# VH-VL binders against q8ixk2r445to577, part 301

Target 1, 133 residues: q8ixk2r445to577
Amino acid sequence: FFGMLQNKGLTDYCFDYNPPDENQIVGHQVILYLCHGMGQNQFFEYTSQKEIRYNTHQPEGCIAVEAGMDTLIMHLCEETAPENQKFILQEDGSLFHEQSKKCVQAARKESSDSFVPLLRDCTNSDHQKWFFK
Key: E = the ipSAE of ESMFold2; O = the ipSAE of OpenDDE; V2 = 0.75 times the mean of E and O plus 0.25 times the DockQ between their complexes.

## First folded at step 13 (VH-VL)

Design u33 (framework fv_zigakibart; at its last look DockQ between E and O 0.95; V2 from the best seeds 0.00; counts 0 for: grease 19.9 > 18.9)
Fold by OpenDDE, look of step 13:
Structure u33 (fold): chain C 133 residues (1-133), chain A 119 residues (1-119), chain B 107 residues (1-107)
Amino acid sequence: as target 1 above (133 residues)
Amino acid sequence: QVQLVQSGAEVKKPGASVKVSCKASGYIFTGYAMHWVRQAPGQGLEWMGYINPYSGKTKYNEKFKGKATMTSDTSASTAYMELSSLRSDDTAVYYCAREKYTEYYFDYWGQGTTVTVSS
Amino acid sequence: DIVMTQSPSTLSASVGDRVTITCRASQDISNYLAWYQQKPGKAPKLLISAASTLQSGVPSRFSGSGSGTEFTLTISSLQPDDFATYFCQQYYSYPYTFGQGTKLEIK
């Protein structure tokens, strides 16, 4: 699966990664932003290694969860996907992080009207449902 | 360079409608939300709402629901705002403004369109 | 709605003066605050975002500070080109709201 990763509950919002430096794409947080269909910052791929890959830039980045964190951070992809980069995109649209045993949920950043994907206990909320478009 | 060029001044009678256009150039039109901001004579700025040209999704200030309708034409790279049932207190300068990508403030503005409502 | 209150509404100053404009939010808006400059008959121009980030091309005499509910725009040494109306804007939550403006006049 590849393309825009869009949230079902938070309509019209997609995974978005826009690092300040295009030559240093790792270490920043993945956010949610209005879907725009331009690719690049909103183009992701779910791979057979269970990675969510940001492959519009070289080297390729993979979304990871750092220890003790609930945010999604861009790391470099590795030949063998590390445990903190493994996700399961379920048939029901839930995005499950294997290591933390939590689900990715669209959430408000600092109670503002900006949004981020965060790890939360898995529920049946549409805010935890995702699909590629 | 990014440019937002709005349609010319309008003079309308009460009860009429007016449609203001905002033609964008210098960037991918569908990639950025377009907002509308009103400024009554001698007054401050009022946020009216925005449209996502890619999806057509809109969000309105409650104050302008039923008053303003925001649309866009991707083929023309143009955003539109229609004001209905015009009243004298709708007299203002109306601005289109581009939202800074992922940042939500306004980095580029149209030159403004003066709408005058008078009997 | 979040109310943004600027002070003062009008400010008279001379070239070379240090000028400070204050913007207060009715609730915590973190650093989701922008400053705009507007001259008569023109659209607002973005000066500062995220409370303190100076935009490209804006003179370094402009600076912004604050977080939460109290914000300030400072012009360290006023220049002739700086006489205008200034607006703060919160983009923390919808509906976005602006301060009523501060008209900076020449003394």
Scores: ipSAE 0.838, ipTM 0.939, lowest interface PAE 0.6, mean pLDDT 96
Fold by ESMFold2, look of step 13:
Structure u33 (fold): chain C 133 residues (1-133), chain A 119 residues (1-119), chain B 107 residues (1-107)
Amino acid sequence: as target 1 above (133 residues)
Amino acid sequence: QVQLVQSGAEVKKPGASVKVSCKASGYIFTGYAMHWVRQAPGQGLEWMGYINPYSGKTKYNEKFKGKATMTSDTSASTAYMELSSLRSDDTAVYYCAREKYTEYYFDYWGQGTTVTVSS
Amino acid sequence: DIVMTQSPSTLSASVGDRVTITCRASQDISNYLAWYQQKPGKAPKLLISAASTLQSGVPSRFSGSGSGTEFTLTISSLQPDDFATYFCQQYYSYPYTFGQGTKLEIK
């Protein structure tokens, strides 16, 4: 799977990665932003290693969640996917993080009208359902 | 360079409608939300809503829901805002404004379109 | 709706003066605040984003500060080009709202 990773419940919003410096892609938070269809910052790939890759530049970035945290941040991909970079995209659209045993949910940042993906206890909410387009 | 050029001034009678255009150049039109902001004579600025030109989806300030309709034509790189059932208190300057990518504030504005509603 | 209140509404000053314009939000908006300058018959122009980030091409005599509910725009030494109306705007939540404006006039 590859392209825009969209949220079913928060319609018109996609995974987006806009690091302050294009040459230093590691360590910043993945956000949600209005889908724009132009690739680049909204282009992601779900791999056979259960990674979500930021697929625009080398070295490749993979979405990770650090132990005890709920935010999705960019790490470098590794030849064998580390446990904190493994997500299961299930048939019902849920995106399960194996190490934490939690699901990715569209959520408000600081109660504002800006949005981020966060780990939460798994539910049937459409805000926890994702698909590529 | 980024530029937003709006249609010319309009004089209308009460009950009529008006459609204001905002032609964008110097950037990828579908990559940025377009907002509309009004300024009544001698008054401050009011946010009216936005359109995502990629999807066509809109969000309106409730105050203008039913009064304003926002659309876009991606092949013409042009956003539109239509006001219906005009009244004298719709007299204002109407601006289009581009949302800065992922930052939400407005980095570029059109020159404004004056709409005057008089009998 | 988040109410943005500016003070003063009108400010008279001379070239070379240091002036301060304040903006108060009715709730905590973190740093989601922009300042715009508007001259008669012209569109607003962005000066400052994120409460304190000066936009490219804006003179360094402009500065912004604040977070939460109280924000300040400062012009350290007024120039003739600075006589205009200034607006703050929150972009924390919809509907986005503006302060009522501060008209900066020549004494």
Scores: ipSAE 0.787, ipTM 0.919, lowest interface PAE 1.0, mean pLDDT 93
ESMFold2 (binder alone), look of step 13: mean pLDDT 94; pTM 0.948

Design u34 (framework fv_zigakibart; at its last look DockQ between E and O 0.89; V2 from the best seeds 0.00; counts 0 for: grease 19.5 > 18.9)
Fold by ESMFold2, look of step 13:
Structure u34 (fold): chain C 133 residues (1-133), chain A 119 residues (1-119), chain B 107 residues (1-107)
Amino acid sequence: as target 1 above (133 residues)
Amino acid sequence: QVQLVQSGAEVKKPGASVKVSCKASGYVFTGYAMHWVRQAPGQGLEWMGYINPYSGKTKYNEKFKGKATMTSDTSASTAYMELSSLRSDDTAVYYCAREKYTEYYFDYWGQGTTVTVSS
Amino acid sequence: DIVMTQSPSTLSASVGDRVTITCRASQDISNYLAWYQQKPGKAPKLLISAASTLQSGVPSRFSGSGSGTEFTLTISSLQPDDFATYFCQQYYSYPYTFGQGTKLEIK
């Protein structure tokens, strides 16, 4: 799949990656922001290796979760996907992180009306359901 | 050069409607939420809501729900706000303001449109 | 709704003075706080975002500080062009709200 990765429960919001330096894409957090098509910051590819790739940039970025953390951070993609970069997009729309056995959920940043994707215990919430546009 | 140019001043009778326009230029119109802010004479600023021009989706301050309707025309790079059932206390300057990408504060403002409601 | 309260409502000062305007939030808003300047008949102008980040083209005599519930805008040496009304605004949660304004007048 390739396109804008949208949330079913938090409507009109998409995965967004806006690093402060476009020449240094590693180590920053993925956010959720109002869906738009500008600047390729909301375009991701879901690969056969179960990666979520930010491949509109060279070298390509892959979303990862560091051990013990719940935040989605940009790492460089590797030839073989590391375990912390593997996500299963299930038929019901849930996005399961294999290593942690948790699901990606649309969540409030600092309890504000700013949003980020975070790992949480898997539920049936529409805030844990995702689809490509 | 980012620019927001609003329609001219309006004088209306109570019960009428008014539609204020905000023409955007110098940036990708659909990439930024457009907000509307009211300022009654001699008063502070009051957030009314926004529209996402990409999707057409809106969010309103509950105070203005049913009073204000926000729309946009992507082909004209123009946002609109319509006020219905005007009352004298709707007399104010109405501003459009662009949300800074991913940062949420307002980095550019229109010049304002004065709406006067008098009987 | 998050209530933003500014102090003072009116401030009389002379050119060269150091002035301070405060803004209190009714709850913790982290650093999601902007300051705007508005001159008569004009739209507001963004001065500071994130409580302390000075915007491009804004003179360095302006500064902001604070986090949580208490915020301060400071003008280190007042210039004639600085006589205006100043507003704080929270963008932590909807509805976004503004302080009632501080009018800075020539003494």
Scores: ipSAE 0.760, ipTM 0.915, lowest interface PAE 1.2, mean pLDDT 93
Fold by OpenDDE, look of step 13:
Structure u34 (fold): chain C 133 residues (1-133), chain A 119 residues (1-119), chain B 107 residues (1-107)
Amino acid sequence: as target 1 above (133 residues)
Amino acid sequence: QVQLVQSGAEVKKPGASVKVSCKASGYVFTGYAMHWVRQAPGQGLEWMGYINPYSGKTKYNEKFKGKATMTSDTSASTAYMELSSLRSDDTAVYYCAREKYTEYYFDYWGQGTTVTVSS
Amino acid sequence: DIVMTQSPSTLSASVGDRVTITCRASQDISNYLAWYQQKPGKAPKLLISAASTLQSGVPSRFSGSGSGTEFTLTISSLQPDDFATYFCQQYYSYPYTFGQGTKLEIK
């Protein structure tokens, strides 16, 4: 699966990664932003290693969850996907992080109208449903 | 370079409608939300709403729901805002403004379109 | 709606003066605050975003500070080109709202 990773509950919002430095793409937080269909910052791939890969830029980045955090941070992809980079995209649209045993949820950043994907306890909320478009 | 060029000044009678255009160039039109902002004579700025040209999704200020309708034509890289049932207090300069990608403030503005409503 | 209150509404100053414009939000907006400059018959021009980030091409005499509910725009030494109306804007939550403006006039 690849393309824009769009949220079902938060209509018209997609995974977005826009690092300040295009030559240093790791270490920043993945956000949600209006879907625009241009690819680039909104192009992701779900791989057979259970990675959410950001491969628009080289070297390729993979979404990871750092210890004690609930945010999604871009790391470098590795030959063998580390445990903190493994996700399961379920048939029902839920995106499950194996290590934390939590689901990725579209959430408000600082109670603002800016949005980010955050790890939360798994629910049946459409804000935890994702699909590639 | 990024440019937003709006249609010319309009003079309308009360009860009429007017459609203002905002032609974008210098960037991928569908990649950025387009906002509309009103400024009555001698007054401050009022946010009216935005459109996502990619999806067509809109969000309106409640104050302008039923008054303003935002649309876009991707083939023409143009955003439109139609004002209906015009009243004298709709007299203002109307601006289109591009949202800074992922940042939400406005980095580029059209030159403004003056809409005058008078009997 | 979040109300943005600027002060003063009008400010008279001379070239070379240090001036400060204040913007108060009716609730905490973190740093989701932008400053614009508008000259007569022209569209607003973005000066500062995220409360304190100076935009490219904007003279360094402009600076912004603050977070939460209190924000300030400072011009360290006024130049002739700086006489205009200034607006703050919150983009913390919809609907976006602007301050009523501060007209900076030559004394």
Scores: ipSAE 0.873, ipTM 0.947, lowest interface PAE 0.5, mean pLDDT 96
ESMFold2 (binder alone), look of step 13: mean pLDDT 94; pTM 0.949

Design u35 (framework fv_zigakibart; at its last look DockQ between E and O 0.91; V2 from the best seeds 0.85)
Fold by OpenDDE, look of step 13:
Structure u35 (fold): chain C 133 residues (1-133), chain A 119 residues (1-119), chain B 107 residues (1-107)
Amino acid sequence: as target 1 above (133 residues)
Amino acid sequence: QVQLVQSGAEVKKPGASVKVSCKASGYTFTGYAMHWVRQAPGQGLEWMGYINPYSGKTKYNEKFKGKATMTSDTSASTAYMELSSLRSDDTAVYYCAREKYTEYYFDYWGQGTTVTVSS
Amino acid sequence: DIVMTQSPSTLSASVGDRVTITCRASQDISNYLAWYQQKPGKAPKLLISEASTLQSGVPSRFSGSGSGTEFTLTISSLQPDDFATYFCQQYYSYPYTFGQGTKLEIK
């Protein structure tokens, strides 16, 4: 699966990664932003290694969850996907992080009207449902 | 360079409608939300709403629901705002403004369109 | 709605003066605050975002500070080109709202 990773509950919002420096693409937080269909910052790939790759730059970035955190941070992809980079995109649209046993949920950043994907206890909320478009 | 060029000044009678255009150039039109902001004579700025040109999704200030309708034409890289049932207090300069990508503030503005409503 | 209150509404100053404009939010908006400059008959121009980030091309005499509910725009040494109306804007939550403006005029 590849393309825009769009949230079902938070209509018209997609995974978005826009690092301040295009030459240093790792270490920043993945956010949610209005879907725009241009690819680039909103182009992701779900791989056979259960990675969510940011596949528009070299070297390629993979979304990771750092210890004790609930945010999605861009790391470099590795030959063998580390445990903190493994996700399961389930048939029902839930995005499950294997290591934390939590689901990715569209959430408000700092209670504002900006949004980020955060790890939360798994529910049946549409805000935890994702699909590639 | 990024440019937002709006349509010319309008003079309308009460009860009429007016449609203001905002032609974008210098960037991918569908990649950025377009906002509309009103400024009555001698007054401050009022946010009216935005449109996502990619999806067509809109969000309105409650104050302008039923008054303003935002649309876009991707083939023309143009955003439109129609004002209906015009009243004298709709007299203002109307601006289109591009939202800074992922940052939500406005980095580029149209030159403004003066809409005058008078009997 | 979040109310943005600027002070003062009008400010008279001279070239070379240090001036400060204040913007108060009715609730905590973190650093989701922008400052714009507007001259007569022209569209607003973005000066500062995120409360304190100076935009490219904006003179260094402009600076912004604050977080939460209190924000300030400072011009360290006024130049002739700086006489205009200034607006703060919150983009913390919809609907976005602006301060009523501060007209900076020549004394």
Scores: ipSAE 0.884, ipTM 0.950, lowest interface PAE 0.5, mean pLDDT 96
Fold by ESMFold2, look of step 13:
Structure u35 (fold): chain C 133 residues (1-133), chain A 119 residues (1-119), chain B 107 residues (1-107)
Amino acid sequence: as target 1 above (133 residues)
Amino acid sequence: QVQLVQSGAEVKKPGASVKVSCKASGYTFTGYAMHWVRQAPGQGLEWMGYINPYSGKTKYNEKFKGKATMTSDTSASTAYMELSSLRSDDTAVYYCAREKYTEYYFDYWGQGTTVTVSS
Amino acid sequence: DIVMTQSPSTLSASVGDRVTITCRASQDISNYLAWYQQKPGKAPKLLISEASTLQSGVPSRFSGSGSGTEFTLTISSLQPDDFATYFCQQYYSYPYTFGQGTKLEIK
């Protein structure tokens, strides 16, 4: 799949990657922001290796979760996808992180009305349901 | 150069409606939420809500639900805010303001549109 | 709603003075605070975001500090062009709210 990865429960919000330096894409957090058609910051590829790629940059970025963390961080993609970069987009729309056995949820940043995707215990919440548009 | 140019001053009678426009230039209109803020004479600023021009979806301050209707025309790069059933306490300057991408604060403002409601 | 309270409401000062305006939030808003300058008959202009980040083109005599519930805007050496009303605004949660304003009068 290619496109904007949108949340079912937090309507009108999409995965967004806005690093402070477009040439230094590694190590920053993926956020959720109002879906828009501007540029490539909300354009992701879901691959056969179960990666979520930000491939508008060379070398390409892949979303990862570092050990012990719950935040989605941009890493460099590798020839063979590391386990921390593997996500399963399930039939019910849940986005399952294989290594941690947790699901991606739309969550408030610092309890504010700004939002980020975070790993949480899997539930049937619409805030854990995602689709490409 | 980002610019937000609003429609001219309006004088209305109670019970009428008014539609204020905000024409954007110098940026990708659909990439940024457009907010509306009012300022009654001699008073502070009050947030009214926003529209996402990409999706057409809106969020309103509860105080203005049913009073204000926010729309946009992407082909004209223009946001609109309509006030219905005008009363004298709707007299104010109405501003459009652009949300800074991913940051939520307002980086550019229109010049304001004065709406005067009098008998 | 998060209430933003500015002090003082009116401030008279002379050219060259150091001026401090305080903004208090009714709850912790982290650093989700902006400062705006508004001159008579004009739209507000963004000065500072994230409590302390100076916007491009804003003179370096302006600075901001604070986090949580208490914030300050400082003008290190007041100039005649700084006659204006200053507003703080939280963007932590909806509805976004503004302080009531501080009118800065040059004596």
Scores: ipSAE 0.766, ipTM 0.916, lowest interface PAE 1.2, mean pLDDT 93
ESMFold2 (binder alone), look of step 13: mean pLDDT 94; pTM 0.947

Design u37 (framework fv_zigakibart; at its last look DockQ between E and O 0.93; V2 from the best seeds 0.84)
Fold by ESMFold2, look of step 13:
Structure u37 (fold): chain C 133 residues (1-133), chain A 119 residues (1-119), chain B 107 residues (1-107)
Amino acid sequence: as target 1 above (133 residues)
Amino acid sequence: QVQLVQSGAEVKKPGASVKVSCKASGYTFTGYAMHWVRQAPGQGLEWMGYINPYSGKTKYNEKFKGKATMTSDTSASTAYMELSSLRSDDTAVYYCAREKYTEYYFDYWGQGTTVTVSS
Amino acid sequence: DIVMTQSPSTLSASVGDRVTITCRASQDIKNYLAWYQQKPGKAPKLLISAASTLQSGVPSRFSGSGSGTEFTLTISSLQPDDFATYFCQQYYSYPYTFGQGTKLEIK
């Protein structure tokens, strides 16, 4: 799958990666922002290795979750996807992080009206449902 | 060079409507939310809402629901804000302002459009 | 709605003075706070974002500080160009709200 990764419950919001320095893409948090289609910051690829790949840049970035954390952070992709970079996009739209056994949810950043994807216990909430567009 | 150019001043009678335009240039229009802010004479600033010109989705300050309608024309890189059923207390300067990408504050403003409502 | 309250409402000062303007939020807004300068007949101009981040082209005599509910804009040595009205704005949650403004006048 290719395109803008959108949330069913939080409409008009897409995965977005906008590192402060586009030449240093590793180590920053993925956010949710108004869908815009501009440039490549909202374009992601879901690969056969179950990666969510930010591939507008070389070397390519892959979304990861660091041990004990709930935030989605950009790492460099590896030839064989590490377990912390594997997400299962299920038929019901849930985005399951296999290593942590949690689901990606659209959540408020610091209780504000800014949003980020975070790992949470899996539910049937539309805020845990995702699709490519 | 980012520029927001608004339509000219308007003088209206109570009950009329007015549509203010904000033409954007120097950036990808659909990539940035466009906000509207009003300033009554000698008063502070008041946020009215925004439009996402990519999707057409809007969000209004509840105070202005039913008064303001925000639209955009992506082919003309232009945002619009229409005020209906004008009253004298709608007299104000109306600004468009561009949201800074991912940061939410306003980095560029139009020059303002004065709307005067008098009987 | 988050109420933003500025003090003072009006401030008279001379060129060379140090000026401090405060802005208080009715609830914790973290650092989601911007400062704008507005001259008569002109649009607001962004000075500070994220409570303390100086915008490109803004003179270094401007600075911002604070987090949570209390924020300060400081001009370390006033210049003639600095006489204007200053607004704070929260962008923590909708509706976005502005302080009522602080008019900085020549004494």
Scores: ipSAE 0.733, ipTM 0.909, lowest interface PAE 1.3, mean pLDDT 93
Fold by OpenDDE, look of step 13:
Structure u37 (fold): chain C 133 residues (1-133), chain A 119 residues (1-119), chain B 107 residues (1-107)
Amino acid sequence: as target 1 above (133 residues)
Amino acid sequence: QVQLVQSGAEVKKPGASVKVSCKASGYTFTGYAMHWVRQAPGQGLEWMGYINPYSGKTKYNEKFKGKATMTSDTSASTAYMELSSLRSDDTAVYYCAREKYTEYYFDYWGQGTTVTVSS
Amino acid sequence: DIVMTQSPSTLSASVGDRVTITCRASQDIKNYLAWYQQKPGKAPKLLISAASTLQSGVPSRFSGSGSGTEFTLTISSLQPDDFATYFCQQYYSYPYTFGQGTKLEIK
């Protein structure tokens, strides 16, 4: 699967990665933003290694969850996907992080009207359902 | 360079409608939300709402629901705002403004369109 | 709605003066605050975002500070080009709201 990763509950919002420096694409947080269909910062790929890969830039980035965190951070992809980069996109649309045993949920950032994907206990909320478009 | 060019001044009678256009250039039109902001004579700025040109999704200030309708034409890289049932207190300068990508503030503005409503 | 209150509404100053404009939010908006400059007959121009981030091309005499509910725009040494109306804007939550403006005029 590849393309825009869009949230079902938070309509018209997609995974978005916009690092401040195009030459330093790792270490920043993945956010949610209005879907725009241009690819680039909203183009992701779900791989056979269970990675969510940011394939617009080289070297390629892979979404990771750092220890003790609930945010999604961009790391470099590795030949063998590390445990903290493994996700399961299930048929019901839930995005499950294997290591933390939590689901990715569209959430408000700092209680604002900006949004980020965060790890939360798995529920049947549409805000935890995602699809590629 | 990014440019937002709005349609010319309008003079309307009460009860009429007016449609203001905002033509974008210098960037991918569908990639950025377009907002509308009103400024009554001698007054401050009022956020009216936005449209996502890619999806067509809109969000309105409750104050302007039923008053303003935001649309866009991707083929023309143009955003539109229609005001209906015009009243004298709708007299204002109307601005289109581009939202800074992922940042939500406004980095580019149209030159404004003066709408005058008088009997 | 979040109410943004600017002070003062009008400010008279001279070239070379240091001036400060204050913007107060009715609730915590973190650093989701922008400052705009508007001259008569022109559209607003973005000066500062995220409360303190100076935009490209904006003179360094402009600075912004604050977080939460209290914010300030400072011009360290007024230049002739700086006499205008200034607006703060919160983009923490919808609907976005602006301060009523501060008209900076020549003394």
Scores: ipSAE 0.880, ipTM 0.949, lowest interface PAE 0.5, mean pLDDT 96
ESMFold2 (binder alone), look of step 13: mean pLDDT 94; pTM 0.949

